# VHH binders against o59646: the designs that were tried, part 33

Target 1, 363 residues: o59646
Amino acid sequence: MKNPKFTENQKEIEKEEFEFLQKLNFIIKESLELFNTNLKNSMKFINYITLPIIMASIESKSFNPFSEIIEKHIAFILNSKMNSLGYKFLPLGYSSDLTYENDNSIIHIDIKTANLENPSDFKDTVPLGINQSSYPGVLDCKIRGKNIKADCKKIKVYPNIPTTYNNKLTITNALLFIYPDYKEIIDEIREDYIAIRELISINLKDILTPIEGSLEEFLNYKPSNEKKRLEPILDNIVRGYFIHDKLRHEFSENVEKDLEEFEKKIIGIAKKLKEREIKPVAILSISIPNGELAPHYDDEIVSGKSWGSSFRYHYKKSGNSVFKGLDNKASRAVFLHINKEYLPVLKKYFDPITVYELTEKRL
Below, E stands for the ipSAE of ESMFold2; O stands for the ipSAE of OpenDDE; V2 stands for 0.75 times the mean of E and O plus 0.25 times the DockQ between their complexes.

## First folded at step 21 (VHH; framework vhh_nb_b201)

Design r1 (at its last look DockQ between E and O 0.01; V2 from the best seeds 0.00; counts 0 for: pae O 4.4 > 2, placed apart)
Fold by ESMFold2, look of step 21:
Structure r1 (fold): chain B 363 residues (1-363), chain A 119 residues (1-119)
Amino acid sequence: as target 1 above (363 residues)
Amino acid sequence: QVQLQESGGGLVQAGGSLRLSCAASGFTFSRYAMGWYRQAPGKEREFVAVIYSGGDTYYADSVKGRFTISRDNAKNTVYLQMNSLKPEDTAVYYCAAWGYEGSVWTDYWGQGTQVTVSS
């Protein structure tokens, strides 16, 4: 039978999941001003993180350096507010860092951040790790674009999180923070930084004197991560010079002037990052179905990109995914906050029904 | 059209009791958390109590043990029983609802009812 009826136990599970979603949404919505204040306080120290941001930008892998700061501030708010509601912080191994208990349930909250320019991280879906759900994910055992397949009907992606702990119900939620990309600001200084790296590199012989073997051989050695030794050496010299005031005057005076001019440019970029006034673009709150609700969410919870080690919850795949066993049919995914300045960009990614709700605020 | 209609406010002596009511219409009452905020003259609006759709409650520390929030989903009504009232409880009390019909979390507010506690 493909679509069995909900049992009474499954309906009770969904009632508990819905009530917790209300509690979580209330806490986060009531705490948005505190979160913004806390984030502003962290940004007062932007000049100490701007250089690391510039250094990371060379590999084009990190243009969103604020994700960890956002996650930690939300975690602080939750740790404070959950205790006031009678939930005790309960750190467990192989679980979400934000794990709590009360008399009836064990709560897992996963805080995720997504770059607005990377919609695969937020559009109609949320990625889940093995420690972030209790619902087994359905496998797709075909290779896209290839005539290769396996019969995987006997197995699923199995998470570490059980559906209950000692008769306490497992409840799992995700909070997804969408924030702007800062690429345009970093682009202003990237070529200058590349030039500074080259300047240090061509003057590196003044600091690193070979004793045995050539300097070229030393710099081409790959110590621990398949990177040539030159790369970490340049990173180290940059940190030493600009953060720690070391190696000053070890280069010629003309080189020192170029390094000092770049230092002024770093300060200018830090000012621009601070003036951007870092705020979330949108906050999405998601109730992830408990595994005892199988098979009712099998169409929405499937294997992720790393087959067998993660999965995705497609909260929009079957229309707007709802509490299927509740009469109210409330959505499991809810927007808590939308920065209206980004509505034109958000319209690019969300379906017309969601865009209508965001613009009209109708209920 | 969403409406939250408060009633039951008035003048009461310190140590006395009042029961506030809030009748709700225009939304699916069972999908909303219901609550009360208050605002004294010259002060910011402050949280008093909330009751979630399943019946769990949460109170501000300043009213815990003295105030009791309850809801009647059949009548679409939320209540605030206020006992052992103090002059510091004097404020306009606002009924509020938090929830969603579609996928966007929202809140609704009543017009408020005056509670005055005389010393």
Scores: ipSAE 0.691, ipTM 0.900, lowest interface PAE 1.3, mean pLDDT 84
Fold by OpenDDE, look of step 21:
Structure r1 (fold): chain B 363 residues (1-363), chain A 119 residues (1-119)
Amino acid sequence: as target 1 above (363 residues)
Amino acid sequence: QVQLQESGGGLVQAGGSLRLSCAASGFTFSRYAMGWYRQAPGKEREFVAVIYSGGDTYYADSVKGRFTISRDNAKNTVYLQMNSLKPEDTAVYYCAAWGYEGSVWTDYWGQGTQVTVSS
């Protein structure tokens, strides 16, 4: 089907998107040093959050233990800069990490982190939340390219945000920060953590004795939608012991010794984490098409992890996605930063790599 | 003077193994990523493997699971253990170093060592 012609309005939308992308790129590029600033002040507290990080990474998946810290740091810096440039912060609460208002647009900026070892998160597509994009995605009956049901029909998924807010254009940008994988550090203690959970599980009777009611009743109490209560209980006990120090000396001496040894390991992991370099391999800036641009970009909207509930923008379907309605055919996705040390690896996934070069511009 | 000297190449039968070494001198070895590239006749030079200064490793898909890159900072040497070699692995293998020295990006290359895998 011949791609429909762009309307003048659609061209204008893309112009606005393009202009904002350029501005944003400039802002980010100018602020790279700030983004790469020493996280020493945050890292000094890594000991306190190491266990929760470990707990969150119990799955054998690629994990960046610094993702939360980095995202918050970036968000803070960007917010400060945006405000200084006259953008009004708009805390919508249901949308992207950052939302701003100017005279003509409502701007959503979503900060995303990915691990280099998990290319599904960055290689060709960027995940779109229903709260982030205004683009109505047409989704196949597929999850990550696999058919779920033979006779299912494509569905259109409507996002929670409109294409316009009271005649202000919705602009959505994703900032993707690709980091090395720190999995090896977490993997060092994962088995130990599992062992500790098991140990605690075996000793639940002793630790839960002070709780009102029977242990059996307590463990079997199940809210209607929960699969297992034991796991959260164990996690709470672990937190109670290691983070809050509320359960000290409530275990047998032998168990306590094991817990102490585990604590030492946690401290060791924290040290390793602290000593690890925290720098992005690459920063990718992506302008997500506004929903008014449908169906020009429909083929670039692909199914997410969950059929009917999520979709992704495929910014590299035919090379790099471009502003199709603009004469310049500029890229919708550009690298703002690349650690050249990782260039060989990045080239595995990106060819060519489009890099934004800083130019002297007034924002 | 910066030097990267490859060794360990040669003729091997399919399914065989080779271990390449690259001895480096003239720069702060520990601060550089060390990698291997290869160039087959009539083909472009392609990435094989890298070990970063932090110890992280990455491999080309074509060699993943068969090749292992490692480094010894004390010896300023990077290694490439190549197992289960295939005829398509035949190439000149180049050692490379890259990283920042201060604010200056620098890359160094060896002269290469021939690896030939016979069917």
Scores: ipSAE 0.028, ipTM 0.306, lowest interface PAE 4.4, mean pLDDT 82
ESMFold2 (binder alone), look of step 21: mean pLDDT 89; pTM 0.892

Design r2 (at its last look DockQ between E and O 0.01; V2 from the best seeds 0.00; counts 0 for: pae O 4.1 > 2, placed apart)
Fold by ESMFold2, look of step 21:
Structure r2 (fold): chain B 363 residues (1-363), chain A 119 residues (1-119)
Amino acid sequence: as target 1 above (363 residues)
Amino acid sequence: QVQLQESGGGLVQAGGSLRLSCAASGFTFSRYAMGWYRQAPGKEREFVAVIYSGGDTWYADSVKGRFTISRDNAKNTVYLQMNSLKPEDTAVYYCAAWGYEGSVWTDYWGQGTQVTVSS
């Protein structure tokens, strides 16, 4: 079965998408050293507050604050460089993270990060929210492992953003930053954090005196589907003590010595985090097909895990996803940076990758 | 196999003009952004101009209004017209191409051509 021919309008859409992809790639590639410098400078300030405490205080799985920091610095660079190239920032609240306009187009750029230990976030696909694409996704109406299915050919997963805005073409891109996992470093301190909370808990009587009722009754109160009152109090005391240098000497000398020991462990973990590679493992730049290009990318943009609420773009489904309507058949997903130290791991997920000098250019 | 061959460099008086050419081979020229960088002795290489595959251009502030980049896809050649030259424009000028082969963003560089602007 052959794909239908591209219309002339569809070919013009792909020309605009390809042109923008080149401009974005140039901006990011030429800005990598500035990004690394700015990130290192920002880490000087962050390392003076105890990131490991913040990360350990989250009761769910450890999050990695570098992902958010990376996203913020790239957004800063994009805002500066896009304006210098004649793209005007457009603060729309219902669309992607970054929106710009020029004479012919409305540009949506989403900055995404992925953990190298979670390949479902980057391997051959990229997740898209309904506000991050204009291409209607194919709705999968089969139930895995069952002989139950529906004919859903009349229905798509419809995005929130249109294919055009007031005759300006919608162009959507993703920048995917893959970074190493830091979970093992943070796990070293998590059990100690729990122990310190317990130590504070059994010594609360010297700081917190109830006026009516017992201290146990006060601490075990659980209002309206919220945590017991004890839990936020303990986390607050940890923040006060270690981040704000408050409550010092409010505990016995033996308790204070244990708190000091934990503080030394926090400093050690911060040192380990600072010594890790801060640069992304890889940077992938992705042009997401405009919805007017349907049905040419139906095999590649499909419903996500929830049948109506998200998408995935399978940029490697039939090899490399390309600008199918252009003679050059350029790839829609392009590596801008590969950390050579991680190349063996990356080749497990991406093949082929042509190895080039990506960190330093020598003539 | 990939070759970027600059030509047109030389010695010119301040206020004069010079036209650099860069002939490209070994890759699909029409897919690539083409551009020029320059490096003066003891200084870092700096961006001069780029022309994207669709024809849009971007210039460093220091050359805007004086330099014009253009391309001829039929001849696989990019040009840099340099007008109102100043002594601070003295540098080795490198032709460069940016694009991607397969799924990897790739850049190619020429060997450079000397431009000397005498005072």
Scores: ipSAE 0.366, ipTM 0.777, lowest interface PAE 3.8, mean pLDDT 79
Fold by OpenDDE, look of step 21:
Structure r2 (fold): chain B 363 residues (1-363), chain A 119 residues (1-119)
Amino acid sequence: as target 1 above (363 residues)
Amino acid sequence: QVQLQESGGGLVQAGGSLRLSCAASGFTFSRYAMGWYRQAPGKEREFVAVIYSGGDTWYADSVKGRFTISRDNAKNTVYLQMNSLKPEDTAVYYCAAWGYEGSVWTDYWGQGTQVTVSS
């Protein structure tokens, strides 16, 4: 189907999107030093979150333990900057990480983090939350590129946010922060953690006093949809012991010694985490098309991880996605920051790389 | 003067192993990413492996699982252990360093060492 011609209104929308992207890019560029500043103040608490991080990374997948810290840090900095520039913060709650209002638009900024070793999170596409984009996604019957059912019909997914708020245009931008993988640090302690869980499991009778019923009953109690009761219990005990110190001295002396040794290891890991440089490999700024621009970008909207509930914007389809209605054909996705050390790796996923340096430059 | 000197190249049979070394001097080694590139006859220079200043590593898909890059900061040396070599691995292998020297991005290259894998 011949791509329909852009209407004047659609062109205007893209103009607004483009202008805001430029503004945002400028803002971010000016704030790069702040974003890259030492998270030292936040990192002082890393000891308290080390175990939860490890626990959350039980899966052999790449993990960045600092993602949440970085996201919060970035959000805070950006919010401060936006406010200083006169943007009114809107705590909508059902939308993106940051929402702002100006005279003509409601602006959504979503902060995304990705690991370099998980290209599915950043390569070619950016995930769109149903609460982040106004674009109605037409989804193929595919999950992660696999067909779910034969003869499945495409479905249209409507986002939770409108294309306009009381005649103000909805603008959505994603800020994608790509980080190195910290898996090796987590993997270092994984086996020990498993061992500790086993140790605790063997000694549960010495640790737990049932509040109601027998210990056996307690351990075997399963809510209707839970597969494993023991694992969460063990995790809670670990947290209780190491984070909350509530279970100290409730173990036999021998077990306590083992736990103490493990604690030392945890502290060691925390130290390693603190010592590791926490900087993004790259920052990518992406202007997500407004829903009023459908169907101009339909082909660039692809299925998410879940059928019918999520979609992604493919910003690198057949090259970098551009503002199709604008004469300048500027990129919708631009790199704001690149650690050049990682340029060879980035080039594997991005070719060319479009960098924002006052003007767009292809690397 | 900045110097990157590769060594360890040579002729090896398919399935064999080689270990390349690159001795660096003239710059703060620990602050630079160290990498290996290769160029086969009639082909463009291609990335092989890198070890960053922080110790992270990354490999080209073609060598992943077979090659291992490592560094010894005390010796200012980067290594490339090449196992299960294939004829397709035949190339001149170049050592490279890149990083910031102050505010200036700098890259350095070695002269290369020939690796020939015979079928």
Scores: ipSAE 0.037, ipTM 0.348, lowest interface PAE 4.1, mean pLDDT 82
ESMFold2 (binder alone), look of step 21: mean pLDDT 89; pTM 0.892

Design r3 (at its last look DockQ between E and O 0.01; V2 from the best seeds 0.00; counts 0 for: pae O 9.2 > 2, placed apart)
Fold by OpenDDE, look of step 21:
Structure r3 (fold): chain B 363 residues (1-363), chain A 119 residues (1-119)
Amino acid sequence: as target 1 above (363 residues)
Amino acid sequence: QVQLQESGGGLVQAGGSLRLSCAASGFTFSRYAMGWYRQAPGKEREFVALIYSGGDTYYADSVKGRFTISRDNAKNTVYLQMNSLKPEDTAVYYCAAWGYEGSVWTDYWGQGTQVTVSS
């Protein structure tokens, strides 16, 4: 099917998107030093989040324990800058991380983090929440490239945000921060953590005094939709002991000794985490096409992790996605920052790499 | 003068092993990422493995699980242990270094060492 011609309105939309992308890119580029500022203050509290980090990393997947800290840091910095430039913060609550209003547009900026070892999160696509993009996604009956059912039909997913707000164009940008993972650090303590869970499990009778019913009844009670109650209980006990200090001295002496030893290990892990460099490998800025640009970008909208509930923008389907309606054919996705030390690895996933350096350059 | 000198290449049978070494001089070795590339006849140079200054490693998918990159900062040497070699691994292997000299990103390359894997 011959790609439909762009309407003048659609071209104008892309122009606005392009201009904003350039502006945003400039803002981010100018603020790179701020983004890379020492997180020393935040890191003072790493001990308090070490266990939750470990708990979140039960799966063998790569994990960046600093992702949330970095996201918040970036969001704060960007918000300050945007405000200084006259953008009005608009806390819509159901939208992206940051939303702004100017004279002509409602701007959504979503901050994404990815681990270098998890290319599915950054290699070709960026995840889009239904609350982040105005583009109505047509989703195939595929999850991660696999067919769910032989006879399923494509569905159109409508986003929560409109293409326009009272005649103001919805602009959506994703800022993707790619980090190295810290899996090795987490893996180091994983076995010990499992052991501690087991230890606590064996000694639950000494730790828990039911306020209602028997301990056995308590442990065996589960809502119909829950698989296991014991694991969350154990996790809570661990948190209670190490984070909240609420369960100190409630264990036998022997168990307490083991817990103390584990605590030392946790402290050690926290130290290791603090000593790690917390810098992105790369920052990618992506202009997500507005829904009014359908169907020009339909082929670049792909299914998410869950069929029918999420979609992704494939910004590298055939090379790099470009502003198709503009004569300049500028990229919709550009790298704003690359740690050149990681360039060989990045080239594994990106070829070419489009970098924003005052002017668009392909590496 | 910056020098990267590869060694350890040669002829090996399929399934065999080789260990490449790259001795570096003329720059602060510990501050540079070190890596290996290879170029087969008629093919483009391709990434093989990288070890960062911090010790993190990355591998091409084609060599993952078979090759191991390591470094000895005291000796200013980077190594590539190549196990389970295949004829497809036949190439000139190049040592490379990446890092900043002041504010300038710099890359250095060795002359290469031939690795031939016979069937």
Scores: ipSAE 0.011, ipTM 0.258, lowest interface PAE 9.2, mean pLDDT 81
Fold by ESMFold2, look of step 21:
Structure r3 (fold): chain B 363 residues (1-363), chain A 119 residues (1-119)
Amino acid sequence: as target 1 above (363 residues)
Amino acid sequence: QVQLQESGGGLVQAGGSLRLSCAASGFTFSRYAMGWYRQAPGKEREFVALIYSGGDTYYADSVKGRFTISRDNAKNTVYLQMNSLKPEDTAVYYCAAWGYEGSVWTDYWGQGTQVTVSS
């Protein structure tokens, strides 16, 4: 029994995928200086957005304050450049960060960010959700940590993105941005922020007096599935005090001193973030195989972290995943940028072939 | 060793035609987009034309309709047919390639060929 041959339609699909990968790589590579300039200009405003970044990191436990900023700047560049190449923006809103069309295809581009200190986010694999690809995923019917298994070979994780739409080929690409770890900077201020919320909480009677009942009863009230009134009130007071310069002098002098000390720490963190060279450690561009190419890439698809709704594409399995139906055997994953400062660290995570390529480009 | 060798430049009268060629070696030609840039004296290098491996082409507005880029993968050669030439087309024309071997995106540049369009 031999592996199925690529059909002529499958070969044509891969030709279209490869040509789009080449177009995308060209515009991103030619736009890196504009991206760096836009990002640097946004950092001029870091002192105004550092507190919102810290507050958001509590809710999401995020360690990268720049991921949304990076995604926004890449989207701006792509929207401008894609139109010049004959692609029209499509606001489909289905968790693909960007969607475009031309006469022949519907393009999905997902911008993914990874922390260099968390290699499971970027090493040899890219996570995929059901809204980000047309290729069927693997449904793993083992129960983790137990000796229970069902045979799920008849059932796969079926994505929401079709292989074609209105006779236009669906093409999916990921842009993976690897950047430095900001965890140590955010962790120390995050604990201070939690402490400030607690300080405000125990001193709420300075600015909030119940009309009836007790302050404790009011703050513990929870209308239906909403949070208790305490939590949104604390975050509101933080925004009022530090962003809008309101509620100053409404607390005791000792509380005001602690708030002012935290404000100085916010300013110091903003300075550290601004001076941290905010360039990607590496940028990787990945062509995700269209679902019509099944089963040719099944061995490169593995189960994701969210059972039944995610999977991963191994783009560098055993010496690079390639366009298997093309004679040129080009890689589906391409490094667009490598920050030379991080070469010693990158050598820890990439196989010998990739490390050789990284070193060779110095010459 | 990667090499891009331009040829076909020279002196031509306004309204005339010229065909530039760029022979490529040292890389897998079918993995690379090929293109032409130009640089006039005292000016920055500017984009002229680009052809992707699958044949899609793109042109600067100033040359659209007058210039045609094409490629011959069997000869590892890219061409720029320049028609209706104007004095403002005078520049050094550079062949360039963008693509990759393995998985690292790279660009290569030729040394340029002079095109001079007389009035």
Scores: ipSAE 0.572, ipTM 0.854, lowest interface PAE 1.6, mean pLDDT 82
ESMFold2 (binder alone), look of step 21: mean pLDDT 90; pTM 0.903

Design r4 (at its last look DockQ between E and O 0.01; V2 from the best seeds 0.00; counts 0 for: pae E 14.1 > 2, placed apart)
Fold by OpenDDE, look of step 21:
Structure r4 (fold): chain B 363 residues (1-363), chain A 119 residues (1-119)
Amino acid sequence: as target 1 above (363 residues)
Amino acid sequence: QVQLQESGGGLVQAGGSLRLSCAASGFTFSRYAMGWYRQAPGKEREFVAVIYSGGDTYYADSVKGRFTISRDNAKNTVYLQMNSLKPEDTAVYYCAAWGYEGDVWTDYWGQGTQVTVSS
């Protein structure tokens, strides 16, 4: 089907999107130093959260233990900056990480973190939550590129946010922060952690004897839908011992010695984590098309991880996605920051790389 | 003077192994990413592997699982262990360093070492 011509209204929407993208890009560029320096300050608490991070990263797919910290940090800094510039924060709750209001638009900014070693999170596409984009996604019957069912019909997924709030245009931007992989650090402690869990498991009687009831009853207690009782119990004991210090001296002397050694190792890992600079490999700013621009960007909306519930914006389909209705054909996705040290890797995924050059613009 | 000197190249049979070394001097080695590139006859220079200053590694898909890059900062040396070599791995292998010295981006290249894999 020949892509319909842009209406004047659609052009105006893109103009607004473009203008905001430029503003946001400027804001982020000006704040790059803040993003880097202030994160270091936050890392002073890494010693307290190292073990929980490790515990949460048991799954092999956790490549960045700092993702949540990073997202919160970025959100905070950006929010402060936006507020200082007169943007009114809207805590809508059902929307993106940050929402703002100005005279003409409701602005959604979603912060995404990705790992360099997980290109599915950043290469060519950016994940869109139904709460982040106003674009109605037409989804193929594919999950992660695989067909779910034969003869499955495409479905249209409507987002939770409208294309307009009353008379204000919904603008959505994604900020994608790509970070290095820290898997090796986590992997270093993984085996030891497993060993400690086993050790604790063998010695549960030392800890659980004071608990009301029999140990057997305690361990065999299963809530109706839980498969394993022991694992959560062990994790809780680990937290009780290492984080809360509530179980000190409950074990035999030998076991305590082993636990102490593990604690030292955790401290060592924390140190290693702190010593590593946590800087983004790259920052990508993406203007997500407003739903009123359908169907101009339908082909750039692809299936997400979950059928019928998520979709992605393919910002690099057949090249970089551009503002199709604008004469300048500017990119909807631009790099705001690139660590050149990682340029060879980035070039593998991005060719060409479109970089935003800071121009003297006044907000 | 900045120097990158590759060594360890040579002729090897398919399925064999080689270990390349690159000795660096003239710059703060620990602050630089160290990488390997290769150029086969009639082809463009291509990325092989990198180990960043922080210790992270990345490999080209074509060599992933077969090649291992490592570095010894004390010796200012980067290594490329190449296992399960294939004829298509035949190329001149170049050592490269890149990073910031202060605010100045710098990159350095070695002269290359020939690796030939015979079928």
Scores: ipSAE 0.009, ipTM 0.238, lowest interface PAE 9.0, mean pLDDT 82
Fold by ESMFold2, look of step 21:
Structure r4 (fold): chain B 363 residues (1-363), chain A 119 residues (1-119)
Amino acid sequence: as target 1 above (363 residues)
Amino acid sequence: QVQLQESGGGLVQAGGSLRLSCAASGFTFSRYAMGWYRQAPGKEREFVAVIYSGGDTYYADSVKGRFTISRDNAKNTVYLQMNSLKPEDTAVYYCAAWGYEGDVWTDYWGQGTQVTVSS
């Protein structure tokens, strides 16, 4: 079969997707100063959030503890601006981070963060969950690096989001924030945090007295599908001690000394993080094709690592993804901002780099 | 050659109205978002209003409810109806257009027209 022609309905869908992308790009670009101010204000409280950041870092090898703060500030901006454009917030419980509606459309915006040191999360691609697209993805039925393959041409990766809601067009977008890797700073004290948890664990007898049965039996109990009881107890005691000033002086003198030393390291890390201005390296705005545009994007929306449970949009595959049904062949992915300090690194991954700008003429 | 030509500026009493026009040539007008920016003396240029190629509009909070942007694709012209003008609206008003030429983002700017609102 030859490449199928876009139907008139498919062209209309792409026109609507392109027009929304333009609105979104304009709103975000005009709001960058507010975003920076909000982020700066949140950093005034860095001392109070440093321990939660350290505690969260234990579970993630690529964890960036500030991504959640960035995402919340962007969500705040979007919620403020979308309402002024006649969109109503519409949380559906099974869609992207932010869902809105107006008379004609249901808008899904997913805020993605990617670590600059992990280019597979942002270079020419964006990962999509089943709830973050309406486009059925091509199922990749091979095991990477092995000679095991199946014929899966009859089956697609089917998303949870429909192509329309009650005659309103589904429009899906991603805002991808590429940020620096702060893992090095957190790793400086990760080993110390693990050591403190172990120290508390060894000395739990100072805090916990068994009434019946052994303390070891209590701590090693693992409720079905949950961690051993020891794990949440340790994290709770750490929060109590360092955040709430509880359990002070309940441990021996040597243990208290080690806890105090770790507290000083927490303060030191907070100072390091505060001194390093935390800004996005780049902001990329992505229009994700609606599922009614199948099969035109089949080569760009494919199964992810979890075969059938996720997929990826390769927005620059085969010489730059565009609105294939529009005459202008505009890009579906546009940079809204780059931190110029990172241009040499960004040029390794993107060529050319085209940034949306609202330029001024000099008077 | 791309050209954006503003007109309709002038001196007006507070509470009055003006209608700015921007005639465009040299590009496919109907594919572009059209907008207005303004710059008061000693201040940074600021966004006023935009009308997208599909007709949707967006306004700065400072002008919402008082200003109306519209476009006429047959005449390649964008308009800004400014009502209930305040001295704070005094500025040079710039017409702007932006959109894609292929996969390249482009924008164009006019020369500006002076709007002066007297107390």
Scores: ipSAE 0.000, ipTM 0.292, lowest interface PAE 14.1, mean pLDDT 79
ESMFold2 (binder alone), look of step 21: mean pLDDT 89; pTM 0.889

